VHH binders against o26951. Designs and how they scored, part 30

Target 1, 206 residues: o26951
Amino acid sequence: VEYTHFKDLQALEMERGRLYETIVVTWDDSMVGNAAPIGVLCTGDDTVTLYLYQGTRTVENVLNNGRFTVNVTLDPLIFTDSTLGDLEEDMFSHYRDFLHLRGADAFFTAEVVSVKKLVKRDRFGESELHVVKARAGDVMRAESFRMALNRGIYAVIESLIAYTRAEFSDPLVLRERIAEMNRVARKVGGPREKEAMRRIIQALES
Below, E stands for the ipSAE of ESMFold2; O stands for the ipSAE of OpenDDE; V2 stands for 0.75 times the mean of E and O plus 0.25 times the DockQ between their complexes.

## First folded at step 20 (VHH; framework vhh_7z1x_3)

Design l02 (at its last fold request DockQ between E and O 0.45; V2 from the best seeds 0.73)
Fold by ESMFold2, look of step 20:
Structure l02 (fold): chain B 206 residues (1-206), chain A 123 residues (1-123)
Amino acid sequence: as target 1 above (206 residues)
Amino acid sequence: QVQLVETGGGLVQPGGSLRLSCTASGFTFDDYYMNWVRQAPGKGLEWLSGIDWSGGSTYYADSVKGRFTISRDNAKNTLYLQMNSLQPDDTAVYFCAKGPDYFEWEPSEYDYWGQGTQVTVSS
């Protein structure tokens, strides 16, 4: 037995309000798989939200058939290869009417509940965004599962590294690095990561 | 206690502009996303715009894109909505609402609301 079935996202230790770095697998009408690194926001025990930009195969497939899987892996090459190109067809496995990443430490099936199209403006410009809310169905966990990846603690760690070198750093470069890490912690983290960043920033201001 | 107070509503002619303000108290303002929502007579709530904790990301419904601009001044604990090119169908009560610490567009998910400010667009 490679995967144990669970009913909700607690099995993956996902917390409401946290955004997790995952591989989202989608497919077209011919069941040709697509994999992309996508942050997945946990919004409840069996609900997630995805922020999908227009013009990607992921959003096209999700809008077309309303189903996908969210796959947990810590393998940096899978993140890299799925960003820089396409994964080979043998990297996808079937689970009922879904495709998932072969060898994922965990995955769950997801079905779209709603989609909101809107415009987002940020420092990179203006983008069309689809905010996809989905319900998790079957949650499948392998014994290899360790964690669903959240960048929050790493933003804190990078900030602390920068802090310990502050005396020897260009103040503008340091400020920009800490600001970027704070944006990450605010985007993906919870109250403890946000509090940690507040304390680091306060320490730098004194 | 969390308090949100909208001001700046009123009567304006078609094509006119208004700037709404929302003063917040009772919570750490710059920890949260903030939103503007309106309710026209006899209609449900319509999400218009949202803004992240810093003002770095702003979000707009298609119905107000290009006409409305959301902003915030965290030093003053104040949220703003600049509304241009107003038309009679913009007539509504406008609410500011506190969201969670991530982007959420559905009004049913907001935990605190102001009392609203009336905007009437009529000749």
Scores: ipSAE 0.825, ipTM 0.925, lowest interface PAE 0.7, mean pLDDT 93
Fold by OpenDDE, fold request of step 21:
Structure l02 (fold): chain B 206 residues (1-206), chain A 123 residues (1-123)
Amino acid sequence: as target 1 above (206 residues)
Amino acid sequence: QVQLVETGGGLVQPGGSLRLSCTASGFTFDDYYMNWVRQAPGKGLEWLSGIDWSGGSTYYADSVKGRFTISRDNAKNTLYLQMNSLQPDDTAVYFCAKGPDYFEWEPSEYDYWGQGTQVTVSS
């Protein structure tokens, strides 16, 4: 795969305040690669934030060497395999002293700027969390590049599907589903996704 | 104009409790994360806790975990900090700070602050 070099995250159509579903690649001191699906928050033209939970190779490697790559792909098998286990060694490629996902539609190098260890409490309970702020370095984009996945559009689409099936659904189940999708849209979506959800909710209540 | 006003500070004995409030105005309150930060005499700013727009997710520093609870009432545009088991080293000025529409823990990144409320824990 041939990549073109860009200066910042605008080349990947990443917007401040939005979270993108990516494959984060890390490595140990022996350059053994690790891949994990990670939501990456764009916080600027060249800055991102990751929320890494304890007990993973990803957080260990990031804390150890302060470097990683963020990889954009729409391949569902990459997400699946990296979640269920790990990718084979041949799925990693070298870029300078970084590893990235082989065949990624795009990737950028990242260097840790700050780390904050804290506790997160949510509906799933309490978790130890490392909030990692990083600066994006080289942004590499392939010809096959498409925008990184954002769950906001998913939330809207699923809500619309639920809307079209409303007459065949339990009203309580439907309401719960829409509430969950609205939560997702508000959490990770942009203004248009949020507006879409408002319109859907209004339509359902009419 | 954005305004944050903290209340509820005061003098308490060790082991006591306080509940701080922060009333927000001048922006859409439930679109943003909110945070509590404190500054003890002669020390820098210390982030304590953050909360998302809905209250569904809360974040805590290790120093206050299990003792402090952050919450919000979006209908009242109010942020709260319930402080239990207070200790002398909790003595500080406590600030309410507006975050972005995502979680941010670094105080230098906050765009609006309250005037602060003094909390003193002493025998």
Scores: ipSAE 0.841, ipTM 0.947, lowest interface PAE 0.4, mean pLDDT 93
ESMFold2 (binder alone), look of step 20: mean pLDDT 88; pTM 0.893
OpenDDE, look of step 20: ipSAE 0.830; ipTM 0.939
ESMFold2, fold request of step 21: ipSAE 0.808, 0.802, 0.810; ipTM 0.923, 0.921, 0.925
ESMFold2 (binder alone), fold request of step 21: mean pLDDT 88, 88, 88; pTM 0.889, 0.887, 0.886
OpenDDE, fold request of step 21: ipSAE 0.840, 0.841; ipTM 0.947, 0.949

Design l03 (at its last look DockQ between E and O 0.86; V2 from the best seeds 0.80)
Fold by OpenDDE, look of step 20:
Structure l03 (fold): chain B 206 residues (1-206), chain A 123 residues (1-123)
Amino acid sequence: as target 1 above (206 residues)
Amino acid sequence: QVQLVETGGGLVQPGGSLRLSCTASGFTFDDYYMNWVRQAPGKGLEWLSAIDWSGGSTYYADSVKGRFTISRDNAKNTLYLQMNSLQPDDTAVYFCAKGPDYFEWEPSEYDYWGQGTQVTVSS
């Protein structure tokens, strides 16, 4: 795959405040690669934030060497295999002294700026979390690149689908589904996704 | 204009409890993360806790986990901090701070602050 180099995350259409579903590639001192699906929060033109849970190879490697790559791919099998197990060694390629996902539609190098260890509580319970702020370096984009996955737009689309099927749905189930999607949009979406959800909700109430 | 007003501070004995409140105005309260930060005498700002816009997710510094609970009532535009098992080293001015629409733990990134409320833990 041939990549074109860019200076910042705008080349990947990443926007401040949005969370993108990515594959984060890390490695140990022996350059053994590790890949994990990680939501990456864009916080600026060249800054991102990762939420890494304790006990993973990802957090271990990041804390050890302070470097990683964020990889953009639309391949569902990569997400699946990286979640359920490990990617094979041949799924990693070298970019300078970084590893990245072979065949990624895009990737950028990242260097840790700060780390905050804290506790997160949510509906799933309490978890120890490392909040990692990093600076993006080289942004590499392949011709195959289209867009980084963002759950916000999908939440809107799913809500619209639900809306069109409202006549055939239990009103309570529909309401809960829309509420769920609205939570997603409010959590990871941008202003337009949030506005879209407001309009959908308004339409459903009319 | 944005305004944050903290209340509920005071003097308590070690092991005691306090509940702080922060009333927000001038912005859409439930669009943003809210935070509690404190500053002890002669020390820098210390982030304590954050809560997402819905209250579904909360974050805590290790120094206060298990003792402090952050919550919010969006209908009242109010942020809360329940503080239990207070110790002398919890003595500080406690600030309510508006965060962005995502989680941010660095106080320097907050755009609006209250004037703070004094909490003193002493026997």
Scores: ipSAE 0.818, ipTM 0.933, lowest interface PAE 0.4, mean pLDDT 93
Fold by ESMFold2, look of step 20:
Structure l03 (fold): chain B 206 residues (1-206), chain A 123 residues (1-123)
Amino acid sequence: as target 1 above (206 residues)
Amino acid sequence: QVQLVETGGGLVQPGGSLRLSCTASGFTFDDYYMNWVRQAPGKGLEWLSAIDWSGGSTYYADSVKGRFTISRDNAKNTLYLQMNSLQPDDTAVYFCAKGPDYFEWEPSEYDYWGQGTQVTVSS
């Protein structure tokens, strides 16, 4: 795969305030690669934030060497396989001192700027979280690049499906489904996804 | 205009409790993460806690975890900080702050601030 070098994250159509579903590649001191699906928040032209839970190989490697790559792919099997197990060694390629996902539609190198350890509480309980701020270095895009995934529109679509069947649905189940989709849309989406969810919720309550 | 007004500060003995309030106006309150930040005498700004738009996710600095609880009432456009087991080192001016439309812990990235409320822990 042949990559063109770009200066910043606008080449990947990443916008400040949106969270993108990517494959983050890290490695240990022996350059043994690790891949994990990680949501990556764009915070500026060349800055990103990652929210890494304690006790993962991803956070361990990031804290150890302060470098990683963010990889764009639309292949659901890569997301699945990297979650359920380990990718094989031939799924990683070298780029200078970095590893990246072989065949990624795009990737960028990242170097840690700061790490903040904090406690997060939510419906799943209390967790230790490392908030990693990083600066994008080389942004590499292949001809195959189409988009970095953002789940916002799909949360809206699932809500509309639920809405069209509201008359035939258990009201409590419907409310929980819509609340779940609203949480997704607000977590990853922008103003249009948030407004769409407001309209759907208002329509259900009228 | 955007306004954030903190209340509920005061003098309290070590081990005591206070509840701070922050009333918001001039923006759609339930679209944003809200934050508490403090500044002790002679020190820089210290981020303490954040809460998402609904209250479903809350975040705490290690220095206050287990003692402070952030909450919000979107019907009243009000942010709260329940502070328990207060120590002399908690003496500071406490600010509520509005940042971008995502979790951000760095105070330099916040665009609107209250005037602050003084909390003094001593006897």
Scores: ipSAE 0.752, ipTM 0.903, lowest interface PAE 0.9, mean pLDDT 92
ESMFold2 (binder alone), look of step 20: mean pLDDT 88; pTM 0.896

Design l04 (at its last look DockQ between E and O 0.90; V2 from the best seeds 0.83)
Fold by OpenDDE, look of step 20:
Structure l04 (fold): chain B 206 residues (1-206), chain A 123 residues (1-123)
Amino acid sequence: as target 1 above (206 residues)
Amino acid sequence: QVQLVETGGGLVQPGGSLRLSCTASGFTFDDYYMNWVRQAPGKGLEWLSGIDYSGGSTYYAESVKGRFTISRDNAKNTLYLQMNSLQPDDTAVYFCAKGPEYFEWEPSEYDYWGQGTQVTVSS
């Protein structure tokens, strides 16, 4: 795969305040690669924030060496295999002293700027979280690149599907589903996704 | 114009409890994360807790986990901090601060602050 070099995250159409589903590649001192699906929050033209949970190789490697790559791909099998197990060694390529996902549509190098350990509480319980702020370095984009995966638009689309099937759905189940999608849109979506959800909710209430 | 007003501070004995409130105006309250930060005499700002839009997710510093609880009532544009098991080293001015549209723990990133409310824990 041939990559073109860019200076900032605008080349990947990443916007401040939005969360993108990516594959984060890390490595240990022996340069053994690890890949994990991680939501990456864009916080600026060259800054991102990761939320890494305790007990993973990802957080261990990031805390150890302060470097990682963020990889953009639309291949569902990479997401699946990296979640259920590990990617094989041949799924990693070298870029300078970084590892990245082989065949990624795009990737950028990242260096840790700050780390905050804290506790998160949500409906799933309490968890130890490392909030990692990093600066993006080299942004590499392949010809195959289209966009980074974002859950905001997904939430809107799923809500619209639910809306079209409202007649055949339990009202309580529907309401909960829409509420869930609205939470997602508000969390990771932009102004237009949020507005879309407002309109959908209004339509459902009418 | 954005305004944040903290209330509920005061003097309590060690082991006591306080509930702080922060009333927000001048912006769409439920579009933003909200945070509590404190500053003890002679010390820097310390982030304590953050809360997402709906209150579904809350975040806590290690120093206050298990003792403090952040919550919000969007209908009232109000942020809360329930503080239990207070100790003398919890003595500080407590601030509510408006966060961005995403979680942010660094106080320097907050654009609006309340005037603060004094909490004193002493026997």
Scores: ipSAE 0.810, ipTM 0.933, lowest interface PAE 0.4, mean pLDDT 92
Fold by ESMFold2, look of step 20:
Structure l04 (fold): chain B 206 residues (1-206), chain A 123 residues (1-123)
Amino acid sequence: as target 1 above (206 residues)
Amino acid sequence: QVQLVETGGGLVQPGGSLRLSCTASGFTFDDYYMNWVRQAPGKGLEWLSGIDYSGGSTYYAESVKGRFTISRDNAKNTLYLQMNSLQPDDTAVYFCAKGPEYFEWEPSEYDYWGQGTQVTVSS
């Protein structure tokens, strides 16, 4: 795969405040690669934030060597296989002193700027969380690149599907479905996804 | 104009409890993460706790986990901090702060602050 080098995240059309679904590649001291689906928050032209839970190889590797790559792919099997198991060794390629996902539509190198360890409480209970701020270095884009995935539009689409079938749906199930989609849209989306969800919720109140 | 007004500070004994409130106006309250930050005498700002726009996720510094609980009532545009097991080192001015639309713990990134409420823990 042939990559063009860019200086910042504008080449990937990432917007501040939106969280993108990516494959984060990390490695241990022996350069044994690890891949995991991780949401990456864009915070500036060359800055990102990751919210990493304690007890994963991803957080261990990031804390150990302070470097990783963020990889853009639209292949659902890559997301699935890296969650349900480990990717094979031949799924990792070298770029300078980094590993990246072989054949990614785009990737960028990242170096940790700071880490804050804290406690998060949500509907799943209490968790130890590392909030990792990192600077993007080299941004590498292939001709196959189309977009960095953002779940916001799909949360809106799922809500619209549920809305159009409301007459055939249990009202409580519908409300819970829409509430869950709203949580997704507000977590990952920008102003347009948030406004879309507001309008859908208002329409349900009519 | 964005306005944040903290109330509920005061003097408590060690081991005591206090509940802080922060009333917000001038923005859509449930679009934003909200935070509590304190400043002890002669010290810098210390982030304590944050909460997402619905209250579904809450975040705590290690120094206050298990003792402090953040919550919000979006119908009343009000943020709360329940503080239990207070000790003299909790003596500080406590600030309510509006962050961006995602979780941010660094106080330098917050755009609006209240004037603060004094909490004094002493025997």
Scores: ipSAE 0.809, ipTM 0.924, lowest interface PAE 0.7, mean pLDDT 93
ESMFold2 (binder alone), look of step 20: mean pLDDT 87; pTM 0.880

Design l05 (at its last look DockQ between E and O 0.86; V2 from the best seeds 0.82)
Fold by ESMFold2, look of step 20:
Structure l05 (fold): chain B 206 residues (1-206), chain A 123 residues (1-123)
Amino acid sequence: as target 1 above (206 residues)
Amino acid sequence: QVQLVETGGGLVQPGGSLRLSCTASGFTFDDYYMNWVRQAPGKGLEWLSGIDWSGGSTYYAESVKGRFTISRDNAKNTLYLQMNSLQPDDTAVYFCARGPEYFEWEPSEYDYWGQGTQVTVSS
């Protein structure tokens, strides 16, 4: 796979305030690679934020060496395999002092600029969270690149499907489905996805 | 115009409790994460707690975990901070601040601030 080098995240069409589904590659002191699906928030032309939970190899590696890559892929098996187990060593390639996902449609190097450890509470309880801010360095894009995955539009689409069947649906089940999709759209989407969800919810309340 | 107005500060004894309120106007309150930040005498800004658009996720600095609870009432455009087990080093001006549409803990990234309310913990 051949990559073209770009200076910032605009080459990947990432927008401030949107969270993208990516594969984050990290490594230990022996350069043993680790891959995990991680949502990456774009916060500027060359800045990203990761929300990393305590007790994962990703957090350990990031805190230890302060470097990682963010890898763009649309392959659902990569997301699945890196969640349910470990990717084989052949799935990692070197780029300078970084490891990246072999065959990624795009990747960028990242260097940590700050980490904030804090406590998050939600409906699942309390968790220790590291909020990692990083600067993107080299942005590498292959001809195969199509998009960095954002789930916002799909949350809207699922909501519309549910809306069109509302007359034939249990109202409480429908409301909970729409509420879950709204949480997704609010978490990952931009203003247009959030406005779309507002309109759908308003239409259901009429 | 965007306005944030804090109330509920005052003098309290060590071990006591206070509940701060922040009334918001001039923007769609439930589009934004909201935060509490304090400034102790002669010190810089310290982020304390944040809350998402719905109140479903709340975030706490280690220094206030277990003692402070953030909440919001979107129907009243009001943000709250329940402060328990207060000690003298909690003495500060407490600010309500609007964050972006995602979680952000750095006060320099907040665009609108209240005037602050003084909390003093002393015998």
Scores: ipSAE 0.850, ipTM 0.936, lowest interface PAE 0.5, mean pLDDT 93
Fold by OpenDDE, look of step 20:
Structure l05 (fold): chain B 206 residues (1-206), chain A 123 residues (1-123)
Amino acid sequence: as target 1 above (206 residues)
Amino acid sequence: QVQLVETGGGLVQPGGSLRLSCTASGFTFDDYYMNWVRQAPGKGLEWLSGIDWSGGSTYYAESVKGRFTISRDNAKNTLYLQMNSLQPDDTAVYFCARGPEYFEWEPSEYDYWGQGTQVTVSS
């Protein structure tokens, strides 16, 4: 795959405040690669935030060497295999002293700027979380690049699907589902996603 | 204009409890994450807790986990901090601060702050 170099995350159409589903590649001191699906929050033209939970090789590697790559791919098998197990060694390529996902539609290098360990509480309970802020370096985009998976637009699409199936759904379940999607859109979506959700909710209430 | 007003501070004995409130106005309250930050005499700002726009997710510093609870009532435009098992080192001015539309623990990223409320823990 041939990549073109860009200076910032705008080349990947990443916008501040939005969360993107990516494959984060990390490595240990022996340069053994690890890949994990991670939601990456764009916080600026060259800054991102990751939320890493305890007990993963990802968080271990990030904390140890302070470097990683964020990889954009639309291949569902990469997401699946990286979640259920490990990717094989041949799924990693070298970019300078970084590893990235082989065949990624795009990737950018990242260096940790700050780490905050904290506790998160939600409906699933309490968990230890490392909030990792990083600066994006080299942004590499392949010709095959289209866009990063965005949870904001996903939330809208899922809400629309739920809307079209409303007559076959329990009203309470539907309401809960829409509320969750609206939460996602409000958290990581842009103005248009939020407006879309507003319209959907209005339509459901009419 | 955006305004945040903290209340509920005071003097308590070690082991005691306080409940802080922060009333917000001048903006859509439930569009933003809200945070509690404190500053002890001679020390820097310390982030304590954050809460998402709905209250479904809450975040805590290691120093206050298990003792402090953040919550919000969006209908009242009010943020709360329940503080239990207070100790002398909890003595500080406590601030309510508005974060962005996503979680942010870095106080420098907050755009609006209250004037703060004094909490003193002493026997």
Scores: ipSAE 0.777, ipTM 0.918, lowest interface PAE 0.4, mean pLDDT 92
ESMFold2 (binder alone), look of step 20: mean pLDDT 88; pTM 0.890

